# VHH binders against Putative ferric-chelate reductase fr1B (fr1B), part 4

Target 1, 128 residues: Putative ferric-chelate reductase fr1B (fr1B), of Dictyostelium discoideum (Social amoeba) (q54wu1r34to161)
Amino acid sequence: SNYNLQWIIFNETITIQVSINKKAWIGLGWHCQGCQKDGPMENADYSIATFDENGQGYVWDCYQENDPTSQPQNDTVFKGAEDNIISFSGYQTDQYSIMMFTKKLSTGDTVGDHILVNGPVDFVWAHG

## First folded at step 19 (VHH; from m3 with S32Y)

Design f8
Fold by OpenDDE, look of step 19:
Order: sequence, then C-alpha cells, then structure tokens
Structure f8 (fold): chain B 128 residues (1-128), chain A 124 residues (1-124)
Amino acid sequence: as target 1 above (128 residues)
Amino acid sequence: EVQLVESGGGVVQPGRSLRLSCAASGFTFSSYAMHWVRQAPGKGLEWIGNIYSSGRTFYNPSLKSLVTISRDDSTNTLYLQMNSLRAEDTAIYYCAKGWSGTKIDLTSGYKDYWGKGTLVTVSS
C-alpha cells in the first residue's frame, strides 16, 4: 500500500490522517459495518481531500450511492444528510499529500454517513 | 495501560510563548505517532499536528500561531511549542497516541488514548 493511516479516538469522535507520498487528491471511504455487502465503491461514506494550487486542502464529506456508474457526492446533496466534518486540514506538496479530518463515530445522519463501530474496518482507498 | 499526562498549561498574555509537555507511559512510545489536539470553548476538536516515530511532523495549515512538535523518546515525552500566542489559542490541549497502518482496526483503536488535557488561556 502506498498510503499511511493515522487515527485517534476521543470522546465519540475519530480523527483520521491519510498521507501519501504523491501529489494527489485523497479519498477514504468505508461501508456500513455488518450490513449487506455492496459494490466496492457503492453505498460508502467518503472523506475526500482536494488541494488548491497553493497546496491547501479541503476535506469533503461525501457519499457514494448504490450506483456503480455514479461517483461520491457531497453529503449535502442528499436529503437528510449534512456535512459532518467537525474539523479538517490538508496540505500538499510536490512530494506528498495529507488529509486530516475529524467526525463523530456516529453522526446521527440517516443517509450519507456510515457509523464507525468497534471492529475491523475495510476502507476504500482512492487517489488521483 | 496507556497513560498520557499533559502539563505546562496556564494563563499567558498574547504574544507570549508556551511549551506543553506530554508524559507517556504504558506503551512503546518510540513506536507510535503522537498527536496534539485542542478544543476551544464552544468549538469542536481541532487537530494541531503530529509527529511520527520517524520524527517527521505534520501541522494543521490553518493554525495562525507558530507551533512546533517534538519528541524525546528517551524520556517518553511529547512537546508542543507555541509561539506568538493569541486569544484564539485559548483551549484545552490534549496529547494523543496515534494508531497507524494501512488499515484501521477499531477493535483496538476504539479507545480514548488521550490525556486529560491542559488548559491554555491567552488573555491580556
């Protein structure tokens, strides 16, 4: 794997750091634990970092519908969903990209988010 | 048992510097990335930065104050040097033990490996 994950848990929140030794956007997604298996990209909660020309990053709270032909969209486009990123940071150089975000383990949203609970989590890793 | 104890907080005037410490025990300190996080009154958690076991550091680019994170693996101590402090830096500051890997396993990671925090108040 060409990326590294860091995470910390505190007070019902999780802070995740993703770094890659490459100039690229970063996407990290996860499915509903214990739910029926969907496609590899579908029905997944995503945090996606994009970077401007100055290397400053923005982390988007996104969701991929159960549509293999669709792409992750900002949660706010889905009824009943909100942007649940509590805080974020991102920085990019010619040599690396880093995404950091914090959100609740359970946001309470009925759509657009998947709860992170105890247990192994299979993440969808994406970059470009 | 993982134990983290922050210290060094207090009341300081704007423009001053402050160095926070975090004493770690109960795990192989040198093997883990360590993080600093803060929570200002009425605001959510804000990640300040971290330092990997290799010594490589990353910082929140949104920070207005100059910060430097360092570690002393011989004493299991994490440091946060803050310069030119502003009122907006008022917060409880926490150090946290990081988990790392290519895959998150919340079986082991779903724990609050944070200290109790130390309060920093920047006020004239």
Scores: ipSAE 0.423, ipTM 0.732, lowest interface PAE 1.1, mean pLDDT 89
Fold by OpenDDE, fold request of step 23:
Structure f8 (fold): chain B 128 residues (1-128), chain A 124 residues (1-124)
Amino acid sequence: as target 1 above (128 residues)
Amino acid sequence: EVQLVESGGGVVQPGRSLRLSCAASGFTFSSYAMHWVRQAPGKGLEWIGNIYSSGRTFYNPSLKSLVTISRDDSTNTLYLQMNSLRAEDTAIYYCAKGWSGTKIDLTSGYKDYWGKGTLVTVSS
């Protein structure tokens, strides 16, 4: 693995840290239970970090529909979906990129989010 | 059993410094990344920073106060040095044992490895 993944649980929230040793945008996604069959990138909840020229990062709450021709989009473009990221931190240097965000394990957003259930979660990892 | 005990909190005036400690037991401390987080009154959890087992540190760039995280693996102790404290730094500060891997396993990750926290009050 070329990335480092850390997380902490506090009550009903999860805080996830992803770092990579290069200058890149970062995307971390996950499927709902049994939704892996929809495709490796499709029907997945994403947190995506982008960085400006000063290395300041923003973490976007995104969702990819079950459409292989589509891309992850901000949750807010989907009717009934919300930005459910409680807090985030992201920054980038010439040597590494890092994002950290906090969400409820179950946000209540049944459109743009997937519940992080009590069990193993396979991630969709992306960067560029 | 995993146990984390934060200490060092108290009442301080703005501009002062404070060092918090976290005593860890019940696990191989040196093998895990450790985190500092805080929760201000009426606000959600805010991540401060962490330190890997290697000693590499990461910090929340949104913090206004100067923060340094360090660890002493010989004493199983995590530290948070805070300088130039402000009123908005008032919060309960927690240390947390980090989970890591190539994927998240929430079966075990649902375990809350946190201390009871230590209160820091910055007030004139």
Scores: ipSAE 0.527, ipTM 0.781, lowest interface PAE 0.7, mean pLDDT 91
Fold by ESMFold2, fold request of step 23:
Structure f8 (fold): chain B 128 residues (1-128), chain A 124 residues (1-124)
Amino acid sequence: as target 1 above (128 residues)
Amino acid sequence: EVQLVESGGGVVQPGRSLRLSCAASGFTFSSYAMHWVRQAPGKGLEWIGNIYSSGRTFYNPSLKSLVTISRDDSTNTLYLQMNSLRAEDTAIYYCAKGWSGTKIDLTSGYKDYWGKGTLVTVSS
């Protein structure tokens, strides 16, 4: 509710924009997080945008699992949305944060179920 | 039926400016965000930017200083102004009708609303 979600579908790809009117990191989940969260094991794919001191965005495709190390990773061993990502970008100012990425729709029956916004970047600190 | 028609492409010298148009019909244009994307030869799609129904714009940071997106809701027309064109700006340029919501659900299929594109060639 406190974010804007926009997308376009274009030549079997989807380009997704998430924006929020504050400084924050942004996560976008592509599995039924509620269904997986209610079970004994939490498995969800996220695309996480973080921002450096100049406001330049970096987008990470990461996978949450029951493994003791739960970090953003682009290794092919952690299969998820990273195989489908064509491009990404992001930018942050004092007034807003924005995350953009493009992925192919070859897996296009998934539901973008959850938007995570964390102002103090607690999620990143917990896994960094 | 939704129709989007891009125009204004052509051959242009480096350093010049060019304005592209996208004529829209078959939907309430003023109620939707509109997007510009491009695809250079042999490359994937590159999102250029969008303009919301409110007039708020967002741009690909790598292109921010080179492009301006505007809309005229009275003529159902989307515009892309490009300045100081370079050879790497050679691409097919497309407009697309945006979607918005609280979630993305593609389990029952999807529709894409985009034009056939207009070719911009930047060459001497």
Scores: ipSAE 0.427, ipTM 0.754, lowest interface PAE 1.5, mean pLDDT 70
Fold by ESMFold2, fold request of step 23:
Formats: C-alpha cells, sequence, structure tokens
Structure f8 (fold): chain B 128 residues (1-128), chain A 124 residues (1-124)
C-alpha cells in the first residue's frame, strides 16, 4: 500500500505528516549519524504511531538496539523515548490513517528513509 | 526563486477575527501542500495546519476550533482564517511550502521555503 509523506522544516525543527488510505500503524525511521548503520532498518531511530479503537493517535519516539534483525512489530517493546518531540497528533478513520508530529532536528537525524506500515490486518494500540 | 509573502497581520482586539494571506510564486503552487506555522514571543515554533493540493486539510488539534485553512490555486494564494482571537494568539505567522517524497533526506542540507511572516498582536 502506498503512503503520503509530507514535511516542512522551520529553523531547527521538522514537522512530518504521514498518511495512508487504510487503517494501519505507521512508523518512520531516521538515520543515526555516526552509528554503524547497515541495511535499511538497522541502527535507525524510529517514530511509531498507533491508534486506539476511537481513532486517537499515539506516538513513541525511540531507537532500535544494535540488532540487524530487530524491527518494530505488533507487541514491540519500545526501548525508550527521546525528549525531541515537540508535538504530536494523529487520527484514524475507516478510510485512512494520519500521523503528524514536530521534532527538533539533532546531530544524527539527517535522513528519514523508512516508512513502516502494518500488514492488511487492522490494529489499534495505545502506549502510555 | 520560491517566494512566499504573508499579509493581513496587525493589532486586533480579543474576540475578533483575522484572515491572513500568503502569496506564492516561483513554483507550481497547485502541486504542493502548504503549511501555516507561528511563533509567539519567546516561544518555540508551533505548527498550525496544512492543506493538500486536493484541498484536504489537517490541523494541530489544539487549534482546530480556532482556524481554517484554504487555498486559491488560480491566484496562488494560501489563506488562514482565525476566529475568536485571544492574547495568546499573538505571534508571527508564517506560511511554508511543503515537501513530499518517499523519504526525508537531509544529508546534503536543506532549504526551507517560508515567508518573513506577518505579526498578529491580540491586545486587550
Amino acid sequence: as target 1 above (128 residues)
Amino acid sequence: EVQLVESGGGVVQPGRSLRLSCAASGFTFSSYAMHWVRQAPGKGLEWIGNIYSSGRTFYNPSLKSLVTISRDDSTNTLYLQMNSLRAEDTAIYYCAKGWSGTKIDLTSGYKDYWGKGTLVTVSS
């Protein structure tokens, strides 16, 4: 399934919007500058949006341990959150899912090069 | 060169409405999402919302009841309607050209396209 990725950069912040024309969880990976990134998902920081049964969105700003097989999954345990998220919103309907958030740009956050989409099964998850 | 020029700011009494405009040139306006952001004195940037080329809008939930974003592709103009203004809405308001793609790549640097802003002062 296709996604729509939109962003703006304003001074030293980035505001990112990802939308998908179906119910899904949404993830975005960032390149870890100075890490030994090898492969599409390794050593990247992730921002993951999930949605509850009412369509309310939630986000976790986290990183993967240095494990080439590790990736965000259903029931994935998030290792931690950075205090870089300025704001988050998200909403889901029967026809689409949207996440939007603003974060500070930092050293090592130069590339958002992965969009993670759950499979065709609808999921609703909440964190926090 | 991409140019964005905001207008319509000024001093406004609490409870009143304002409509801001953003005149765009130097790119195919109808093909891009456009955004509004603001910065209150001494505060960080706050994203207000955007409008897709299709006309679909998305808003910061904390501001959704206050604002409406629209566009006129025939005049390359983006609008922000603000209602029931409060003193806390005092800010410089900027419009910005959106980016889209399959990934976000900042390794070669980036160029932000936003205007110089228009000041809205809500004074009691």
Scores: ipSAE 0.378, ipTM 0.703, lowest interface PAE 1.7, mean pLDDT 69
Fold by ESMFold2, fold request of step 23:
Structure f8 (fold): chain B 128 residues (1-128), chain A 124 residues (1-124)
Amino acid sequence: as target 1 above (128 residues)
Amino acid sequence: EVQLVESGGGVVQPGRSLRLSCAASGFTFSSYAMHWVRQAPGKGLEWIGNIYSSGRTFYNPSLKSLVTISRDDSTNTLYLQMNSLRAEDTAIYYCAKGWSGTKIDLTSGYKDYWGKGTLVTVSS
């Protein structure tokens, strides 16, 4: 496949790594607690990693596919009291893109159902 | 039964180097990515880096100039080389067996495979 998904679990936390052997943005979706499951891109929360010209990664967080007003946030800020995200790191070179983050686990979490990959590298500079 | 046993820790002076080992058994070591993590006193877990079955490595950017991860599939051993040790490198160091796949599904529970850790103390 087009990406590599790795993870480790310790003390009710999970550290997740997604890597791709090219320049791309990386989206990782997980089950929305309390939401009704629908199509692959519906009712899912996404963490989206983008990269600046120096290869530094940024996370864009909290995306609802059934909400037309929902959009990723453009920074490395963790969102919401329910996200349980402990840390984030992302890094890109001419040869690969990598996203890594750690979150607290909740029973019934489904991660990776909605991995969104590929995007133009020029997107990393779109801010006002 | 999966077993991971770290060794090579101890008290070491600042500026010195140290190599940690992780002996693995109970699974096909050469087929899995392996990770190093650490936990300093009073702090959370810090991911150091990993090495894929292919030999490709990834490192925490804050540590990448100080550490090297290698593996020897003939002896089922994972290594962590640490250089220019500082007092803030004092921690318990753990190796972990990685998981991989196209999806992470925790609805049926999960297992973690970690060693018991080896303590590194950097002190004069």
Scores: ipSAE 0.435, ipTM 0.766, lowest interface PAE 1.6, mean pLDDT 71
Fold by OpenDDE, fold request of step 23:
Structure f8 (fold): chain B 128 residues (1-128), chain A 124 residues (1-124)
Amino acid sequence: as target 1 above (128 residues)
Amino acid sequence: EVQLVESGGGVVQPGRSLRLSCAASGFTFSSYAMHWVRQAPGKGLEWIGNIYSSGRTFYNPSLKSLVTISRDDSTNTLYLQMNSLRAEDTAIYYCAKGWSGTKIDLTSGYKDYWGKGTLVTVSS
């Protein structure tokens, strides 16, 4: 899919901006180290943007457990996990959707979050 | 080497306007999205907004003051216009060079490019 990422890193946080040239919800996720074997969508940390009828977005801190029959859920559903989105913004027009969020590179949560480490990122892209 | 130098900060009274500048060098400025962020005393980093290489802008909807980000690619300069300043706008303001692509690539580490910042103090 055609999407664009912008990011900055500051004070052990990362701010990621995702844009897509369509009106759609946006999902960006990543696996833990060595966890790609669990499945393409499973056991992945997600940030998901939804938009209202006025084009205003909300970014959810989500996690897809290692269950292919499940879907990403808010981190708060899982014991040991919290909403770790520090800040966010979202814009949607008839032509594009954009998600932006700030999160710690390592949140400290025992469930629901994966640490972003140096090196290649096993990134999961989703939209609809 | 990437260099970013913010300027234009100072002490201003509430209600006043201020225009910050960021002089960039060491990279192809016109090819990158640029960001403004700030850090108030005792507070965390707050994203203000960014401007794409195309000139498209996005802003933090939580901002209480009116801001406008612009760029001059002929002079490698990024601008932040702030109007109707409030005490809450007191902070160190930074410009940042954004990473971009279709994927996050951290093979080079957590490297990022920030200036030293410029202090804005809004006080009556």
Scores: ipSAE 0.432, ipTM 0.742, lowest interface PAE 1.0, mean pLDDT 90

## First folded at step 20 (VHH; from m7 with N60S K64R)

Design l6
Fold by OpenDDE, look of step 21:
Structure l6 (fold): chain B 128 residues (1-128), chain A 124 residues (1-124)
Amino acid sequence: as target 1 above (128 residues)
Amino acid sequence: EVQLVESGGGVVQPGRSLRLSCAASGFTFSSSAMHWVRQAPGKGLEWIGNIYSSGRTFYSPSLRSLVTISRDDSTNTLYLQMNSLRAEDTAIYYCAKGYSGTRIDLTSGYKDYWGKGTLVTVSS
């Protein structure tokens, strides 16, 4: 499968668009800057898009703890974290899935969010 | 019952400015974050920007230079100032209260906390 990632940062927000040439859920994760010592999936901020039978998507603001046996969970399950997605768009066809979301960069959350900055980023990709 | 009523739309020539209003009722406006979104013909919903109860604003990067969002809590009114309008700005413009906090769904067409929209047509 082929991923296409685009983003723009402006005025303390980031808008990210991910597309995949597959009918599947989409997961995009990233670690904090300088946090490469963490496991590949652990301590990572995730945006995950799921789609219903009509191809309408929902984007979840998620985080995976620094536990290799853990899975991404909604930020809201963690103390000090909130859902920081301002807007989202997701749609799916028989051939592709698209996730788009806008999120505040500086949320003030003490957990669950990693700021995505310009430069090298360790992205984690997943799909169904 | 949340009610939002947009106004100020109409036909305008390119390069002109337009100010949209949104009259809010049925909820505590002053404590709510509000959004502007639009839908151009044949296109999906596009987030324009929002304003928090604190007055802090965030905008779509592509529209930041063209729009200003403000609010008057004394009159429960949300505003969208648009400048230098282009043909591509033709759309139905909606004001919206966040469904869950500040979150807005731009896909499903869920508009329970949205106005009915006001049409802006930019044409020479």
Scores: ipSAE 0.296, ipTM 0.681, lowest interface PAE 1.1, mean pLDDT 90
Fold by ESMFold2, look of step 20:
Structure l6 (fold): chain B 128 residues (1-128), chain A 124 residues (1-124)
Amino acid sequence: as target 1 above (128 residues)
Amino acid sequence: EVQLVESGGGVVQPGRSLRLSCAASGFTFSSSAMHWVRQAPGKGLEWIGNIYSSGRTFYSPSLRSLVTISRDDSTNTLYLQMNSLRAEDTAIYYCAKGYSGTRIDLTSGYKDYWGKGTLVTVSS
């Protein structure tokens, strides 16, 4: 049922935690005012978390950089700082699903990166 | 003005336990989620865990068996209990004030609320 959204801001990073009181698929997305216009969700960067049958979490970045040959990747683990994602973790129990990740906030050196500071985050949703 | 002051750090032997404290002021502590974060020398930040206003806790999977977070809302104090300390637990430990809500909105700016840290050195 309902979700809990928590975050901290620490040393120019943001760490975001989403939890729900059930075993469920978690999706996180936001609209970024200056972000990519082309894609499944207009004017936004999106990260989607899933859990496999063993409770192992994965993050998908379905961002498409306006390349007609590019396809969104599914069932892929993103490991690095692509789109300034520093780390990701998640786990499930029979009572909870929880996802969290850490992303760099905008600095003077991140011009043209996908940024959270200038874009409102207008939804978080859970999917059973 | 939000203030967070960590204490309880020091030099300890491997295998010992240590409890850190975080004194909070300038906000309604009982309504806030609180977090612990650490940074080992020359390393990036590592999230340890948090505690919600309800008392529910979540921990980093790698540290789940070694740490316990608690809070005392009558004294505005957050605690981190660490057990079976290892040399790799040497770090500066910070507490941080969390945010909660139904959406994240940073269009009017943002503030990072964390203390100056307390150093824990695990050394034989």
Scores: ipSAE 0.481, ipTM 0.791, lowest interface PAE 1.3, mean pLDDT 69

